# VH-VL binders against Uncharacterized protein 5: the designs that were tried, part 17

Target 1, 153 residues: Uncharacterized protein 5, of Haliotis asinina (Donkey's ear abalone) (Ass's ear abalone) (p86728)
Amino acid sequence: SNLQCKIAGGGELIPIRTPEYRAWVPLGEVGLNVSDSKVLIFAARSCFGAHILLQNNAEDFKNAVYEIVIGGMKNTRSGIRQCVGCKFDEWVKDKALNCRFFNYFWISWCGDEVWVGHGYRPPHNRILRYKYENQPVINAASVRSESDTYWAL
Key: E = the ipSAE of ESMFold2; O = the ipSAE of ESMFold2 at other seeds; V2 = 0.75 times the mean of E and O plus 0.25 times the DockQ between their complexes.

## First folded at step 7 (VH-VL; framework fv_livmoniplimab)

Design f2 (from v9 with heavy chain L100Y, light chain D93E; at its last look DockQ between E and O 0.09; V2 from the best seeds 0.00; counts 0 for: pae E 9.1 > 2, placed apart)
Fold by ESMFold2, look of step 7:
Structure f2 (fold): chain C 153 residues (1-153), chain A 118 residues (1-118), chain B 107 residues (1-107)
Amino acid sequence: as target 1 above (153 residues)
Amino acid sequence: QVQLVQPGAEVRKPGASVKVSCKASGYTFTSYYIDWVRQAPGQGLEWMGRIDPSGGSTKYAQKFQGRVTMTADTSTSTVYVELSSLRSEDTAVYYCARDYYEYGFDYWGQGTLVTVSS
Amino acid sequence: DIQMTQSPSSLSASVGDRVTITCQASEDIYNYLAWYQQKPGQAPKILIYAASTLQSGVPSRFSGSGSGTSFTLTISSLEPEDAATYYCQQYDEFPLTFGQGTKVEIK
């Protein structure tokens, strides 16, 4: 297991709903702790705009963060950036989300890169990969969405 | 249902300050930035700055740095722009606009005409 | 600062004409470009974001194209209510900047 990175959570999935245009929901407040983990696997059912913030500090929503956007720009692209609402540092054409069904995704900050993929078996189906020069230690995560979104984390 | 409400007009003398309000409704106030854009009579649009209401952080255009202050009051869902040391060239319509990610400015207030006149 | 330059500064066209407005950015802004319409005495209204994505509720006769430094707004068949001033705006980098505007008049 020397090559495996720890996956956050485990056991039963935590259901979360984020109504459209809501403030960030800290995952620690709903029982999911990502400290000491390097991988997050989750599912979302949404029309578009599922946002995941990886944070150095649970109370910091502006600095020392990665924002991963799944199905951004009305479900036409997914991307990675180091601030909320700035331009993507890396992105791909991606119709990732479905209004009627859950799809699975994973995010990895294992090693010196941030990876994003589809499905529940990282590193399979990776769609994004980026190496940041100043990579923060990640101790917390939060979610929000641009449309009404159901999460399983 | 999204609405940004501004006062219609303000009159000030040169050297004074003006504080223009923008009251937001119909959406979650802290989930969107608010930008201020002004337009002098017969002229184009000029971006002044942006505020994030969730923490109060701001970005200002260099031209206004030192004269402009933007604030937000989450209890009333209201943002403000204050411009000090007014000159006649500051006469313009001042708009607030909602701003989120890559969607541009999707909702605008109807503008406040600020007239700086002796 | 990223300077946005529109062409033409004004035009007159007949109802039913195809109208094309060009916007040039001084630096590569990829697709972080919006188009706004402003009628006299009114606030601007967004038409297009991300260079080519039509805002909800905007008529399909409007379209946007381009990436990088060169962008185009097209009205496929001009209608009387389209008489307005049109602005492009980049949101790639602070300060956010607008083009100088293009006034469209009906002949």
Scores: ipSAE 0.008, ipTM 0.591, lowest interface PAE 9.1, mean pLDDT 88
Fold by ESMFold2 at other seeds, look of step 7:
Structure f2 (fold): chain C 153 residues (1-153), chain A 118 residues (1-118), chain B 107 residues (1-107)
Amino acid sequence: as target 1 above (153 residues)
Amino acid sequence: QVQLVQPGAEVRKPGASVKVSCKASGYTFTSYYIDWVRQAPGQGLEWMGRIDPSGGSTKYAQKFQGRVTMTADTSTSTVYVELSSLRSEDTAVYYCARDYYEYGFDYWGQGTLVTVSS
Amino acid sequence: DIQMTQSPSSLSASVGDRVTITCQASEDIYNYLAWYQQKPGQAPKILIYAASTLQSGVPSRFSGSGSGTSFTLTISSLEPEDAATYYCQQYDEFPLTFGQGTKVEIK
């Protein structure tokens, strides 16, 4: 099919702050619903370790479908994994984050793969792809970070 | 629910090899590393290496490079460590541990005592 | 290799005492530091990861602090079941390394 995949959110970006190694912030609780969408575009200002969790249920943080880490390993590596905090299934060298300035990113679960990229114009600047065997049902997303992080979602 | 099961003891003569098993259950085997840590009697903990069960990729401590081999069998959810050219100083308890990558070693086997003597 | 030095090597304390164990890294390891407890004849058990985050199921009398090169494990009120050897471990760089251990005895 040639149908356009939906982008989460509407209009004005939602500001969020995640302190170092604090609990996940469910995006639904701050007014960003991803249940009818296939793409998330956002910005983050951080020294390292911006984490995004794609979930089948907003209240389930133990059986998450995908965790995306941007600027992990002290801002040297970005990756995708299928459990919280476990080893990456796919990763690249990536100095993605900046302590002083916001950088833009996107995540897509449109189609049969999860994609991650830089910038605000998917599918441009894709850095990661992971082909899943069964298409996941993503109804929620949450964020947290390894360092003090400001998000615009 | 997570469990790592090891045999209790092995006895070997100097110069032999030993292969210690670690059977994992209660979690997705290929989503976590397994590390091996040994402890000589009355001594501290010594990291030997790490294996990625999904592809068999390994990292060994330099001290053991050339004598240690770690393997994984995804069909049985079992990892193995094999140590060759055994010496008396290899007498130790050998632990396997689930490596939660960013969250440390969260589950450990109960250890296998390997005794090397003649 | 990153050397991890614990202090003290052993201590003896009464039930109810506050106990402090220090761990020093030879290089900056940020917050990639875990603490383990090991009782005689048993496997180690993780208490703390990421320097200060308490593992699920670990009593709240245990706490961790520090970053960079200097780290502390505190037992706010010692209990009889806390008699054990405690190890710090860095997981910032290979090879992963442990401190030499601190043996804690009751009285």
Scores: ipSAE 0.099, ipTM 0.712, lowest interface PAE 5.6, mean pLDDT 89
ESMFold2 (binder alone), look of step 7: mean pLDDT 95; pTM 0.962

Design f3 (from v9 with heavy chain K59E Y101F; at its last look DockQ between E and O 0.87; V2 from the best seeds 0.00; counts 0 for: pae O 5.8 > 2)
Fold by ESMFold2, look of step 7:
Structure f3 (fold): chain C 153 residues (1-153), chain A 118 residues (1-118), chain B 107 residues (1-107)
Amino acid sequence: as target 1 above (153 residues)
Amino acid sequence: QVQLVQPGAEVRKPGASVKVSCKASGYTFTSYYIDWVRQAPGQGLEWMGRIDPSGGSTEYAQKFQGRVTMTADTSTSTVYVELSSLRSEDTAVYYCARDLFEYGFDYWGQGTLVTVSS
Amino acid sequence: DIQMTQSPSSLSASVGDRVTITCQASEDIYNYLAWYQQKPGQAPKILIYAASTLQSGVPSRFSGSGSGTSFTLTISSLEPEDAATYYCQQYDDFPLTFGQGTKVEIK
């Protein structure tokens, strides 16, 4: 990794399954602490719609959050937004996910920007970048998905 | 607390225009789309269109294209729908709703009854 | 345009009954389907989004199922306050469209 900021998780990835559109799974509850980290690397096997929420507080799903959507809109675009379900602040065409194989992704909130990319070697293959002027401190993360998804976090 | 506040009623004659307001509060106005849905008396729901309040971009149902205009005023956190060349068939309750994409329409105004009569 | 067809148009059931209403889409809409409840003189209220996900604050007797073109709303045990008209709505593609509604009455 060429990013200077700390990567969450300490190395070994944690397996999680999210059924379609169920409750958010707080990553802290499965042993992944993103407090004091600025980068998350993960893999997902999914047909479409892998969602990652970066949060000021694990109990807050409303205001001080970033939602990253990988392979949204039936696996046609990925994007960044500053609230759950609001309009994207930045998005790209992106057929990111595969129903049968894991693909790797990374998210960085290092500094005053949020970056998203493919693969497991940030900052390689960055696909999204957005600068927020008054960004919250991120202490937690959660995941959910639009389709049945297997994660390695 | 999220609220969408609309006027209760408007009366117009055929051929006139009406502009219905929807004032948003309790959330960041420019972060969410607002959709307009109408309902004729005793009938179902009909989607009219969607507006992005931050840039004013819109999507209208083809049925209303050319007669409908949606606008937003960020200084008052208010969206508007204007329908021109009114006909008796435009008599309906007009609702605004907050659009959360994958999560549906989570909050609705209580509706404005527009009555078009001679 | 994606046509949404609900069945039945109306039904009458007793308190405690299981109520099932269906919604058929003319094209594959994946799980981009919502259910709304509307009581007389009120705005619609969302019950379910993404075909099966219960909105916060909605009683657990409501559930949704289905994907693709065929969807079902179920009320497991009808309560007096459930007398209303129910609408399905697709939000996969423009124009967004609603089913014609299903009026649920209590005998």
Scores: ipSAE 0.217, ipTM 0.751, lowest interface PAE 5.2, mean pLDDT 90
Fold by ESMFold2 at other seeds, look of step 7:
Structure f3 (fold): chain C 153 residues (1-153), chain A 118 residues (1-118), chain B 107 residues (1-107)
Amino acid sequence: as target 1 above (153 residues)
Amino acid sequence: QVQLVQPGAEVRKPGASVKVSCKASGYTFTSYYIDWVRQAPGQGLEWMGRIDPSGGSTEYAQKFQGRVTMTADTSTSTVYVELSSLRSEDTAVYYCARDLFEYGFDYWGQGTLVTVSS
Amino acid sequence: DIQMTQSPSSLSASVGDRVTITCQASEDIYNYLAWYQQKPGQAPKILIYAASTLQSGVPSRFSGSGSGTSFTLTISSLEPEDAATYYCQQYDDFPLTFGQGTKVEIK
């Protein structure tokens, strides 16, 4: 099954580094606009704890957001939640990240669900899904990490 | 605005039990864990346990196993800690706090002073 | 259990002084370390999580550093309102544990 929604980006991959637990890096500020898309494909090289925030507005960290955690809990699980730091609405055992190599991931908020998967061909290799009855409109995304992380978005 | 509201004080005799409430407001109650932390007079902070308000699953510090029970009532957005077989060394301020995992405890109740005296 | 040891237990400093508080974990806790401030008669307030990240609304004079087993809270220029007791807390493994506290007084 393929996704019919637009994928963010459309150019050269944008390299980003997020040092251990620094402020969120708004992707719009580095040239990646997600406001007209419903799917994000990216790569990350990290020991653990890659965080992606989907936001109604790049300045909103409290309301109308989704947080996706890849390789959380020392690289043992990945999850989806509807607020920064709240209980995961859905999670799986997942040793997703590698300290030495980039791995690919995708996130979809197409339709009324949030999906997460491995690789670069959504919807293949989906590992997480959760349905939210009243999804916010997503216009921005930001990243941060629990360990020193290199991103290609 | 997030608030955790607790009663001010409770007095009990040794051997009794006490049940302290923590009423949450200003956020989706079932989306966050609540932890209980106590502080004896003039002493530091001691973690007691954590509860998932949806479904009621708990983690307790081993020293309280067997005499602590944490519960939640989603209809009133209230978490409770009950401590049984009270001893004088259980005299403390009991705090509830909202647990954000990797982001720490961001909001705390103002505490309930439980006094255990003969 | 992971033991958290703070140093010093208390200190007295003047407004404008640089204040440093240390926290030692008995085993590797990565960066799962928070700092809390508690003023007399009040609940604790989080200052820093993940060893070095300031909570929203916390003044920039507060900073945290360290990873593994050794951590530091620094107040770059002490203000009168910073008189309080400061606690470190690990959240790497259960039971969650706090340091014994460091009382900071203005002299």
Scores: ipSAE 0.143, ipTM 0.732, lowest interface PAE 5.8, mean pLDDT 90
ESMFold2 (binder alone), look of step 7: mean pLDDT 94; pTM 0.958

Design f4 (from v9 with heavy chain S31N, light chain Y30W; at its last look DockQ between E and O 0.10; V2 from the best seeds 0.00; counts 0 for: pae O 13.3 > 2, placed apart)
Fold by ESMFold2 at other seeds, look of step 7:
Structure f4 (fold): chain C 153 residues (1-153), chain A 118 residues (1-118), chain B 107 residues (1-107)
Amino acid sequence: as target 1 above (153 residues)
Amino acid sequence: QVQLVQPGAEVRKPGASVKVSCKASGYTFTNYYIDWVRQAPGQGLEWMGRIDPSGGSTKYAQKFQGRVTMTADTSTSTVYVELSSLRSEDTAVYYCARDLYEYGFDYWGQGTLVTVSS
Amino acid sequence: DIQMTQSPSSLSASVGDRVTITCQASEDIWNYLAWYQQKPGQAPKILIYAASTLQSGVPSRFSGSGSGTSFTLTISSLEPEDAATYYCQQYDDFPLTFGQGTKVEIK
C-alpha cells in the first residue's frame, strides 16, 4: 500500500553533486523544502556512502534527528542512526549503490517510525525501520557522501 | 540574507604577501565551500581555488600551487586567501564566492582590489 | 583542464533584439554549467545554473540551454540594463574554469 503522507518536492528534479567527504549540502538552500512533508524519494549515482541527514533545524549539522547512510562501508551496508557518525540503531547488509547508474531510494518519517527502502514506490521494498520514542519534528534535510556522488531529488 | 563581506583594497610591493578576508553571514558557514576567483583589470575571471571551511581541506589551481594558502576560521565565519611572492601580474580584484557545487557560485563578495606596485 | 570557449567575444545589439551567446567545453561537462553577468565595477551575478535553471530573481528573458559540450545563453528581448559582460563557467571538474567572457553593448 502507499503511504498517506506528503512527499517532498514534486517539481523538476534537483541535481546535486557531493564530492568525496565534503560539507553537508542543505536541501532547503537548493530549493527542496521538506518542512511540510513526511517522505523523501531520491536517486543517487555513487560508488559508496550516500548520507542523508533529517534535521529539526536546518543549521544543525552536529546533531541529526536521523542520519541515514545508504551503501556505507564501501557499499556493503545501509543504516539509521540518531546522531551524526554514531553507532547505527538499525542496519542491514546492502549493496545499494552503483558507480555508473542511478538507483532510487525513499525515506519515510510518516508514522511512528523511520523507514528506508529501495525504489520509488514507498512503502515497497522497505529495508530498514526504526521506531522512535518521541515523534521528531523534521524541518530540514541535508546530504553528504563518502565518495563522489550525483543526486537527483 | 547571505552575505560575503570583503575589505575594499590592499596595496603591496612586489615580493610581499597579502591576506584577504571574506566574512560569511546568513547561513551555516561550515556547510558550503568557498571559492576564490580573481580578475585582473580589464580581463576575465580566473579561479584560484576552493576551501572546505569544515576542516580546512583545499584545492588550488596549478598556477597558484606553492604561492597560495586558503584558511578558514570557524569561530568568526571567515575565510582567507593568502598569496605570497607577489608580482605585478597579481594586481586584480579578488572575489570570494559561495559554492553549491551543482548550483554554481550563488553569492559573491564585492571583491578586494589588490594592487602590486613599486 | 576543461577549456571553455565563448562566442562571440563582444557584440553590439539594439534594445529588443534577441541575443545569443554560446559556450563550448573541451570535454563533456554534463549540465554542470553556470552563466554569470558582470556589470562594470560589480561582482559577477549568477543568472543560470545547471545549464538551464534560472536563479531566483533573474528576469525570464534570460534562458539557458545545452548539455555535454555545447551551451547557449539567450536574452529573448535585450533591455538597456543587460549591457554587461557574460561568462560561462564549468563546475564539473577541477580546476574550475570560465569562458573568456562576452561583452554585450547596447547600440
Scores: ipSAE 0.007, ipTM 0.537, lowest interface PAE 13.3, mean pLDDT 87
Fold by ESMFold2, look of step 7:
Structure f4 (fold): chain C 153 residues (1-153), chain A 118 residues (1-118), chain B 107 residues (1-107)
Amino acid sequence: as target 1 above (153 residues)
Amino acid sequence: QVQLVQPGAEVRKPGASVKVSCKASGYTFTNYYIDWVRQAPGQGLEWMGRIDPSGGSTKYAQKFQGRVTMTADTSTSTVYVELSSLRSEDTAVYYCARDLYEYGFDYWGQGTLVTVSS
Amino acid sequence: DIQMTQSPSSLSASVGDRVTITCQASEDIWNYLAWYQQKPGQAPKILIYAASTLQSGVPSRFSGSGSGTSFTLTISSLEPEDAATYYCQQYDDFPLTFGQGTKVEIK
């Protein structure tokens, strides 16, 4: 809300489960459209490795515009990178996830930076920020995980 | 279309050095790590080290510390491994591979046979 | 260093057989394990990453399972082109290490 940009969803949270290392789940296919939004708030229950892909095109999973990894590297760090599986452009030590309980997170691509934080009140508790020289238009998002993960989006 | 292109073969005498190239194409060179792996004739695979092409940062296997140097040239999208003080035991095929940490080594060069002989 | 031990070192099987290769890690490597196939005169080719995820373009007869310290590669129905040496590799911690390899031959 303090970001002056529209938050995706705005209705009831959508439950999703992603098994360990399965195909990307496009959020549009489960009823969450991010094409008119700049902020995503969500919860995840997971041991490690919750991945969010922000995409220019909903059908393109090979040329991701940026990937956010929450609780990567066995739940020891979170990061932002500009392609699937490439080096993190920015990361922080972060034991973000919990196997038994949901934790909240937010991602913002409002303005000229990508921000990531804990909780449900952006921009509070921001843990990452990165400015891309040419920020792409984001029309879609997808999720995937390194461990069995329950999402509320 | 990702490719890693290496020279086919190099021959050196014991005590010399060799510098093997690996030319990357079909992707953004500086976004991915490159690893070097060697394989002696009839033997298994041995990891030598990893380089971050954007800053030149490296990690070497302990066995090669002091003898190996990995470098990158971003203007030509080329990574090099140099091994000094060559011995006959260094005779091997030297591979470069693109390293996607969570996803393994997804593309490999065809390998360079380095032969160390008197 | 994390030692990777494959079993068996070689095997011979008929076309159509189910083939299972095992890989044991000396430490918990979670699911940070890959399987590679190497044919003579060729570079290794990745088959499986993250212990169980099939690489794009790899036939579905290949599958991987396991986590922690024990892992398997399964070929559900052996084909002639599957004659090769198979390597497991951990990528949890440096130095990255490979199993010694398993040579699969057609009878």
Scores: ipSAE 0.346, ipTM 0.791, lowest interface PAE 3.7, mean pLDDT 90
ESMFold2 (binder alone), look of step 7: mean pLDDT 95; pTM 0.961

Design f5 (from v9 with heavy chain Y33W, light chain S52D; at its last look DockQ between E and O 0.28; V2 from the best seeds 0.00; counts 0 for: pae E 7.5 > 2)
Fold by ESMFold2 at other seeds, look of step 7:
Structure f5 (fold): chain C 153 residues (1-153), chain A 118 residues (1-118), chain B 107 residues (1-107)
Amino acid sequence: as target 1 above (153 residues)
Amino acid sequence: QVQLVQPGAEVRKPGASVKVSCKASGYTFTSYWIDWVRQAPGQGLEWMGRIDPSGGSTKYAQKFQGRVTMTADTSTSTVYVELSSLRSEDTAVYYCARDLYEYGFDYWGQGTLVTVSS
Amino acid sequence: DIQMTQSPSSLSASVGDRVTITCQASEDIYNYLAWYQQKPGQAPKILIYAADTLQSGVPSRFSGSGSGTSFTLTISSLEPEDAATYYCQQYDDFPLTFGQGTKVEIK
């Protein structure tokens, strides 16, 4: 991401738990506003399948979104796609998650690209990068997971 | 209701080309890849390649590189595979399949029998 | 290219029998394995993806297991409609490849 882009939150991390295959948890409803920012830094403790949805608005789950999957396919791949459950536009082999310990990640939608990385110091350790034509403005984010997941957002 | 509709049969002579259509309906066409898989009579399944309908980008199995072309028409939600320089060994049923990497090939066309006969 | 080898090539079993089909990959494919069922004159139908996850609408008598290079499809109690050819398929790396198939017949 660009160093001039604002990081969401700016305060104490917000704890969230997402049990296996529940509905999306909108981050705005738990006090995290992403509408004035371009970067999200977070931690997750999970066996596999941590999903983050970046949205034009909190009610949009189909048409103006990016879905980032961390540790998908039973913790073997991570990827970016433009809709929930559609084809990946970019993916990598990635054993990103740990059942016992929190690992840090970051997502940037600064400029005309979406970047994903490990750790808490963007742009270091970037694993995914994709440039979308007609990138929508992101004003909301939501999370869910394929396995029981603890988030610090 | 998801459907992939293909023509039933095509007959060609060796050396000719064939272009097989696959018309998609019941889902957002550009959200899924389309893969082509063929099956010679009495034989197993052979992956030929994949197309991303949203931009037309393709990946082909090396065996078919140079003879196969896949295209997509988003206005009609139709994918095509064209195979040139046909040989008798290309006689097979040609299937199109909807592809979502994490879910495998979840819907298939009924197949098109292409017969290459001298 | 990743070679997928199925065993047995064919089998004959009675209704109610437990049937096991094995698939071996020539390299580690993690859990990127699908199982398909194909009846004569029909397109293949997916049964299982990600090695062990049952496709929606597939009967629970079907199950998959394994990871890495060794995978198994199990039919816990064979039914008459299960007579078909079964294929495994890896989707870890291109080209995508299928096993040679296992024909299951009812005695």
Scores: ipSAE 0.064, ipTM 0.684, lowest interface PAE 6.6, mean pLDDT 89
Fold by ESMFold2, look of step 7:
Structure f5 (fold): chain C 153 residues (1-153), chain A 118 residues (1-118), chain B 107 residues (1-107)
Amino acid sequence: as target 1 above (153 residues)
Amino acid sequence: QVQLVQPGAEVRKPGASVKVSCKASGYTFTSYWIDWVRQAPGQGLEWMGRIDPSGGSTKYAQKFQGRVTMTADTSTSTVYVELSSLRSEDTAVYYCARDLYEYGFDYWGQGTLVTVSS
Amino acid sequence: DIQMTQSPSSLSASVGDRVTITCQASEDIYNYLAWYQQKPGQAPKILIYAADTLQSGVPSRFSGSGSGTSFTLTISSLEPEDAATYYCQQYDDFPLTFGQGTKVEIK
């Protein structure tokens, strides 16, 4: 049931807009630190392609990372992978994003698996899970999007 | 501007090897994969393999297993494909292409014609 | 390996005609499909990715549709510069594979 691990944040939600295609926004630079946390809950309003990168280091956008894609491929699938832009290690058909409304999502790297779900009450509504042989320690996170996206983190 | 620059032509005899370069510019070299695709005269496109320039990880089509090697030099932003034990049927234009999984091959080099003849 | 079969292998059409090219995959590739245009003496250029998404700078007369195993590229009103060979390509699983191509000529 409920995740045992610490949830990132805990203060006022941080509004972010990602209008730029492919540019990462490091969450530490806008005041959200995921060090010592194992769960991220957020909301996004987007037509498609909301990307979240979990990183060992805030400057590492390629090695020792997890990338979670919500509503990728024109809002037809969501997935998990250990490199930016590579083939998903696990994915599901998912029409998760909405151009007009914020929807909530959560990501957990608690324990030895990465989980992804809808809503704001992990582990409820989990849509993805994957166990990696080698898990990096996650100290940073970044976001980007394929379409104009508003985030609340 | 994204550019992938290749030499125009190479000529080899059967049994030799060839190493074709692909120099990238106009983007962060290590952020994208490079795929190699060849095209025999008058024929279609054939994928040969992919390299991640950051760590040098590769994936090759089984048809080329044991004959192909792809490498990257981050200091010059250059990827290489080397094909050994050449046969006349390896005569083709060899293209490099920039790759990001969701987006297909968005930029291509202009190709290198490799001719294998005795 | 996932085989990609295009139809027709060639066609001839007049400026202003609607042109339709189909691509069949031997197994489900979801929407991991791209379309490329290749003019003589040139490298291929991507037109469509994710089955139906236009690449930046591609004219709106091009469109893609389909999912699963059956896909279509449509040129709504053929222009002289559209004379080329068109390839579909799956990128769902290795090895990545292309259709055999469709040559489009202007009458």
Scores: ipSAE 0.023, ipTM 0.640, lowest interface PAE 7.5, mean pLDDT 88
ESMFold2 (binder alone), look of step 7: mean pLDDT 94; pTM 0.959

